# VH-VL binders against G-type lectin S-receptor-like serine/threonine-protein kinase SD3-1 (SD31): the designs that were tried, part 8

Target 1, 127 residues: G-type lectin S-receptor-like serine/threonine-protein kinase SD3-1 (SD31), of Arabidopsis thaliana (Mouse-ear cress) (p93756r25to151)
Amino acid sequence: EIQLGSKLVVGENTLWVSNNGDFALGFFNPPGLLNRFSIGIWFNSNSIPYDQRKVVWVAGAGVVVSDNSSYFELTRNGELVLFDSLLGVPVWNSKTNRFSVSSALLRDDGNLVLLKDREEIVWQSFG

## First folded at step 16 (VH-VL)

Design zh5 (from zg1 with heavy chain S60N)
Fold by ESMFold2, look of step 16:
Structure zh5 (fold): chain C 127 residues (1-127), chain A 124 residues (1-124), chain B 107 residues (1-107)
Amino acid sequence: as target 1 above (127 residues)
Amino acid sequence: QVQLQESGPGLVKPSQTLSLTCSFSGFSLSTSGYYVGWIRQPSGKGLEWLAHIYYSGITNYNPSLKSRLTISKDTSKNQVSLKITSVTAADTAVYFCARVRYDWFRGYTAMDVWGQGTLVTVSS
Amino acid sequence: DIQMTQSTSSLSASVGDRVTITCRASQSISNYLSWYQQKPGKAVKLLIYDASNLETGVPSRFSGSGSGTDYTLTISSLQQEDFATYFCQQYNNYPLTFGQGTKLEIK
C-alpha cells in the first residue's frame, strides 16, 4: 500500500508497483516531446521494451510536467497531485481532499484506487 | 553492429526536390526505442538539425524549413527518407542521418551513431 | 530557438595539454546537452550526453561539466588523435541546435 505522503519525482525512476508485479505507475516521457513527462500506469513485463508496454492510464489525459524535480504525491490530505515544480502549480489532482483517504493501492488489475479505512474505494483511476 | 549510410543525388538543380535515403542496420524502427534524424552541414558552417522520426511515426521538423521538409520511414527496408522541396543554393551541404536514443524515463538523449554524410550540391 | 554559442572558433594546443572547450546556451537547458567530435572523412562521434555522462567506448580523458546555460568539455591530457572539431548540442527544446564548433589544432 501507498501511504499518505508518498511521492514520485521526475528523474528518480522510482515506481509504485502492484503486489503481483504486473503493473507499474511512474513518470515517462511521451515520445516526440522534449523535457516533458506524464504519470501513467503500464503493464510491467521485463520481456518487452518499456515504450512498447501497454499503457492503461495517464493522469489528466496526458498532462505533462518538466524535469525540475516535479512530482506526483499522495498528499497528507488524501489527494493525488501532479505538480510542475518549474511552473510552481499543480497540473492535475484527484479532487479527493474531503474523501477521508487513508492510503492508495495499485491493484493487480492495473487500477489505482484511493481507500478509506484501508478498505473502501472512494476513487479509482479507471473511473 | 550499428551502421547508417546516406544516399543522395550529388547534384540537384534549383527549384527541384532533393530526395535523400538513410539505410541502416543493427537496429530497427519497428521495435526499438530510437529516432532517426537528418542533420546538414553547409561548407565551412555549423550543423543544422532538420527533422527526426520515431518508430511509431511521430515526426518533428525544424520550423525554419518545415514547409519544405517531409520525413518518412520504410520499416521493412530499414530506411528513412527526407525530401526538401524548392531547393536553392542555400541547401548545398553535407547531409547526415543519425540514430537518437530514446529512454522511457528520460526521453530523447543524444545522436549516438551517425552516417558518414553525403554531399549535395544545388547548382544549375 | 535556443542558440548555442562556442565562443572560441579555434584553439591551438600541444599533446599532453589540458584543454577546455566551452558552450553557452541562450537559456537554461537543464543538462540536456551532448558533445560531439568531428574529423574530416570520419563519422561524427558522440563523446558526452546529458552534460556529464561519458559515452561507452570514449576515453576517460574526456569529461563534461556545467549546468544551466554554461557547459564545458575537458580533455585532461590531449592525445594526437584528439585534434578535431568539437560541437555541443542541446535537446531541451525544438529545434535541436548545435554550437558553431571549436577546432582544436596542434601547435
Scores: ipSAE 0.776, ipTM 0.867, lowest interface PAE 0.6, mean pLDDT 91
Fold by OpenDDE, look of step 19:
Structure zh5 (fold): chain C 127 residues (1-127), chain A 124 residues (1-124), chain B 107 residues (1-107)
Amino acid sequence: as target 1 above (127 residues)
Amino acid sequence: QVQLQESGPGLVKPSQTLSLTCSFSGFSLSTSGYYVGWIRQPSGKGLEWLAHIYYSGITNYNPSLKSRLTISKDTSKNQVSLKITSVTAADTAVYFCARVRYDWFRGYTAMDVWGQGTLVTVSS
Amino acid sequence: DIQMTQSTSSLSASVGDRVTITCRASQSISNYLSWYQQKPGKAVKLLIYDASNLETGVPSRFSGSGSGTDYTLTISSLQQEDFATYFCQQYNNYPLTFGQGTKLEIK
């Protein structure tokens, strides 16, 4: 479970991983894009090199950030925000601040969900 | 050991199409992790990046030459090809192919292995 | 396009010298900068990538530094085999672009 305030930073190469380990969420460089990074979910198989793993979701349908300080955050007000530190602006937002999000979860099926009261799905990446 | 070797016609007439081939060993474009690209260098001048291709087939071109460039790969032969149409004397140069490392988290890095280059002269 | 400018096209030095080659980008390239060595009849050799990372197999006398638009290649103690042409290259934006080169010659 992903707590409010949790953050992934481009330069840190950290991931959010599903409980069964089958899926991971993190920054990656879409091939062909020169040192620009997307935040996405991929099938996390150790038998497959990272850049061959199937990406099943990308925030903002291809939105990218630059700079190693850029980050993806589950904010305290319950929004997923992709922030470009070079531009100094958010470039993607789940717009879920009114849903009383209490946490996030990357499910074992690869679906990233935002939860109210740790139970009710109020937003999901598959939707 | 990773090696790349360029091959070309040596001499091309103006307005013709220049075809170059980069043959490589020690790695494969059937696997991820690399670009293969072309760089050229006119005599006594600096280097100019032309194009590169990723294992998936994604290509990038120098915009100044894009309309005349076509890069392609033959994975089964470990070859990358470059075609330059409508050549002029300005296309006379040593042409290099090079491998570029790619990392999922870091992206495009450096051209870590180069071929020796092949001279192409455009002359009537 | 990002223009890469090496302040010196040619430099004379002696074995044992500390040598510095500078490279300036027309805009910030966020440390996406590599240095290459070129010798006649030999393949271009990668020396430094990401501004300061020494490529495997490259002697430790080579080092890279810099940030933003200004970068430097340093050879702490020049060896005979180091006389060559050195190029910087940015990979922050397409098209990829190189400096014009700095030829390091024997004094």
Scores: ipSAE 0.840, ipTM 0.921, lowest interface PAE 0.5, mean pLDDT 95
Fold by OpenDDE, fold request of step 24:
Structure zh5 (fold): chain C 127 residues (1-127), chain A 124 residues (1-124), chain B 107 residues (1-107)
Amino acid sequence: as target 1 above (127 residues)
Amino acid sequence: QVQLQESGPGLVKPSQTLSLTCSFSGFSLSTSGYYVGWIRQPSGKGLEWLAHIYYSGITNYNPSLKSRLTISKDTSKNQVSLKITSVTAADTAVYFCARVRYDWFRGYTAMDVWGQGTLVTVSS
Amino acid sequence: DIQMTQSTSSLSASVGDRVTITCRASQSISNYLSWYQQKPGKAVKLLIYDASNLETGVPSRFSGSGSGTDYTLTISSLQQEDFATYFCQQYNNYPLTFGQGTKLEIK
C-alpha cells in the first residue's frame, strides 16, 4: 500500500508498483510532447520497452508538468495531487480530502484506489 | 555502427517540391527509443531544425515551415523522408538527417548521430 | 521561439589554451541543452547533452556547465583537432533551436 505523504518526483524515475508487478504508476514523457511529463499507470512488463507498454490511465486526462521538481503526491489529507513546480500550482487533484483516505493501492488489475480504513474504496482511477 | 545518409536531387527549381530521403543503418524505427529528424544549414549560416518523426509515427514540425513540410517513415526500408513544397532560393542549404535519443522518463535528449548532409540548391 | 545566443561567432585560440564558449537562451531551458561540433566535410558531432553530460567517446577535455538561461562549453586544453565550429541547441520547447555557432580558429 501507498502511505499518506508518499510522493513521486519528476526525474527520479521512482514508481508505485502493484503487488503482482503487472502495473506501475509513475511520471513519463509522452512522445511528441517535448520534455513535459504526465503521471500515468501502465502495464509493467520487462519484455516490453517502456514507451511500448500499454498506458491504462493518465491523471487529468493527460495534463503535463515541467521537469522542475514537479511531483505527484498522496497528501496527508488523503488527496492525490499533481503539482507543477515551475508554475507553482497544482494541475490535478483527486478532490478526496473529505473521504477519510487512509492509504492508496495500485491494484493488480491496474486500478489505483484510495482506501478508507485500509479497506473501503472511496476513489478509483477506473471510475 | 549507426549511420545515416541523406539523399536528394541536388538541384530543384523554384516552386517545385523537394524530396529528401534519409537512409539509416545500425538501428531501426521498429523499436522505441529514437526520433529521426531533419536539420538544414544555409551556406555560412546556422542550423535550423525542420522536423522529426518517432517510431510510432508521431511527428513534430518547425512551425515556421510546417505548412510546407511533410515527414514520413518507411520502417521496412529504414528510411525517413522529407518533402518541402513550393521551394524558393531560401531553401538552398545543406540538409542533414539525425537520430535523436528518447527516454520514457527523461524525454527527448540528444541528436547523437548525424548524416554527412546533402546539398540542395534551388535555382532556375 | 527560444533564441539561443552564443557569446561570440568567432574565437581565436592556440593549442593548449583553455577555451570557453557561452550560450544564452532567451528563457530558461531547464538544462535541456546540447553542444555540437561541426567540421567541414564531416558529420556534426554531439559533445555534451543535458547541459553537462559528456557524450560517450568525446574527450574529457570537453565539459559543459550551466543552468537556467546560461550555459558554457569548456575545452580545458585545446587540441589541434578541436578547431571547428561549435553550436548549442535547446530542446526545452518546440521548435528546437540552435545558437548561431562559434567558429574556433587558430590564432
Scores: ipSAE 0.912, ipTM 0.945, lowest interface PAE 0.4, mean pLDDT 96
Fold by OpenDDE, look of step 16:
Structure zh5 (fold): chain C 127 residues (1-127), chain A 124 residues (1-124), chain B 107 residues (1-107)
Amino acid sequence: as target 1 above (127 residues)
Amino acid sequence: QVQLQESGPGLVKPSQTLSLTCSFSGFSLSTSGYYVGWIRQPSGKGLEWLAHIYYSGITNYNPSLKSRLTISKDTSKNQVSLKITSVTAADTAVYFCARVRYDWFRGYTAMDVWGQGTLVTVSS
Amino acid sequence: DIQMTQSTSSLSASVGDRVTITCRASQSISNYLSWYQQKPGKAVKLLIYDASNLETGVPSRFSGSGSGTDYTLTISSLQQEDFATYFCQQYNNYPLTFGQGTKLEIK
């Protein structure tokens, strides 16, 4: 599970990975865009180059950020926030601060879920 | 060893279409991780980026010339082509092709290998 | 478009000298800056990428620094083979743009 306060930062190449390893969530550069980054979930196969891996979800339908220490965070208030540090503003938010989110989980089917009481799904990427 | 080599007509008349070919070896555009692009340099002037093409076929063009540029690739021949329509004397330059590294996490990076360039003169 | 300015178009130096070439962008380019070396009749050579990363095979006497809009290429001890034209290039925004170049000549 992904704890509240967890953060991914552009350029650090850190990922949230499903338990079975089949899916990963992280920043990536959409091909064709020049050094702007999205948060997405992709099928995580070591036999396939990253840019050939199937992306199954992108936050905000393709919202991008700069690499100026921009980040994606599961806030302590229980929201997923994509923050553009260059602009100094959040550019995407799951709007889940009222759902008492306790953690997140990238499921083995590639669905990112936000959980209440570590059990109840209150938000999901595929929803 | 990675190598790129430009070929072109040398001389083109005004209003005609300039066709250039970049032949490369040591890597393939069938695999991810690279762009191949074109840059030109008029005599005594700076470099101007024209266009590039990703292994997937995604293309980007210099907006100032986009209407006149067409970049394409032939993966089977390890070639990238550039066409410039309606050429004028302003298109006289040495034309370079170059490879650019791409990283999924870092994006477009530097042009790490260049051809030696081919001179194209537009003249009546 | 982002304009890249190399204020010095030509520079004279001697072997052994410390040489500095500057490049200024019209707006921040977030370290998406490369330095190249150009010699007549030879392929352009990548020296530095991402502002400060030395390309593999490039002598350690070359280094890059800077941030925001201002960047510098430094040759700590100039060698005979280093006399050439150097230019910077940004890849923060399309279209990709180059500096005008700085020709490093022997004094």
Scores: ipSAE 0.856, ipTM 0.926, lowest interface PAE 0.5, mean pLDDT 96
Fold by ESMFold2, fold request of step 24:
Structure zh5 (fold): chain C 127 residues (1-127), chain A 124 residues (1-124), chain B 107 residues (1-107)
Amino acid sequence: as target 1 above (127 residues)
Amino acid sequence: QVQLQESGPGLVKPSQTLSLTCSFSGFSLSTSGYYVGWIRQPSGKGLEWLAHIYYSGITNYNPSLKSRLTISKDTSKNQVSLKITSVTAADTAVYFCARVRYDWFRGYTAMDVWGQGTLVTVSS
Amino acid sequence: DIQMTQSTSSLSASVGDRVTITCRASQSISNYLSWYQQKPGKAVKLLIYDASNLETGVPSRFSGSGSGTDYTLTISSLQQEDFATYFCQQYNNYPLTFGQGTKLEIK
């Protein structure tokens, strides 16, 4: 499980990975863009080059941030926030600050979910 | 060994369409990892980026020339082509193709291998 | 468009000299910068990418540094084969743009 306060930063090697390892969530550069990064979930296979791995979800339907330690955070208030550090503003959030989120989970089916009481799904990436 | 080679007409009359082909070996555009781009250099002048194409078909063009440029690929022949319409004397240059590395996490890296260039002269 | 300025168009130097070539961007380019070497009759050669990373097969006497808008290429001890024209290029924004070049000539 992904705890409140967990953060991914542009340019680091860190990923959120499903329990069985089949899916990963992290920053990537959408091909054709320069100094622009999205948060995505993709099928995680070492035998396939990253940009051929199937991307199943992108935060905010493809919003992007620039380099400068931009980040994706599960905040202490239970929101997923994509923050552009160059602009100094969030560009997307899950709008879940009143949902009593306790944690997040990247499921083995590639669905990112926010949980109340570590069990009840109160938000999901697919829906 | 990675190699790129440009071919073109050498001499083109004003108002015609210039067609260039980049033939390459030692890598492929049927899979990820690379763009192929076109750069030109007029005599005694600096380098000017024109366009590039990714294996997926994504293209980007220099906006100063965008209405006149078409870049395309033939993946089975390991070729990338550039078309420039309505040429003038200002289009006289050495034309280079180059491979560009792409990294999933970092993006565009650099033009790591260049062709030798081909001179195209536009004259009356 | 991001303008890339190499304020020195020509430098004279001798074999063994330490040389720096500068490049200034019209706005911050976040280290999305490469350096190239061009000699007449030869293919253009990549030297440095991401401002400071040495390309495989390039001699260690070449190094890159800088951040924000100001970048340098350094050649620590010139050799005969290093007399060439050097270009910087930014890839932070489209269009991709090059500096006008610095020609390094024998004194």
Scores: ipSAE 0.772, ipTM 0.881, lowest interface PAE 0.6, mean pLDDT 90

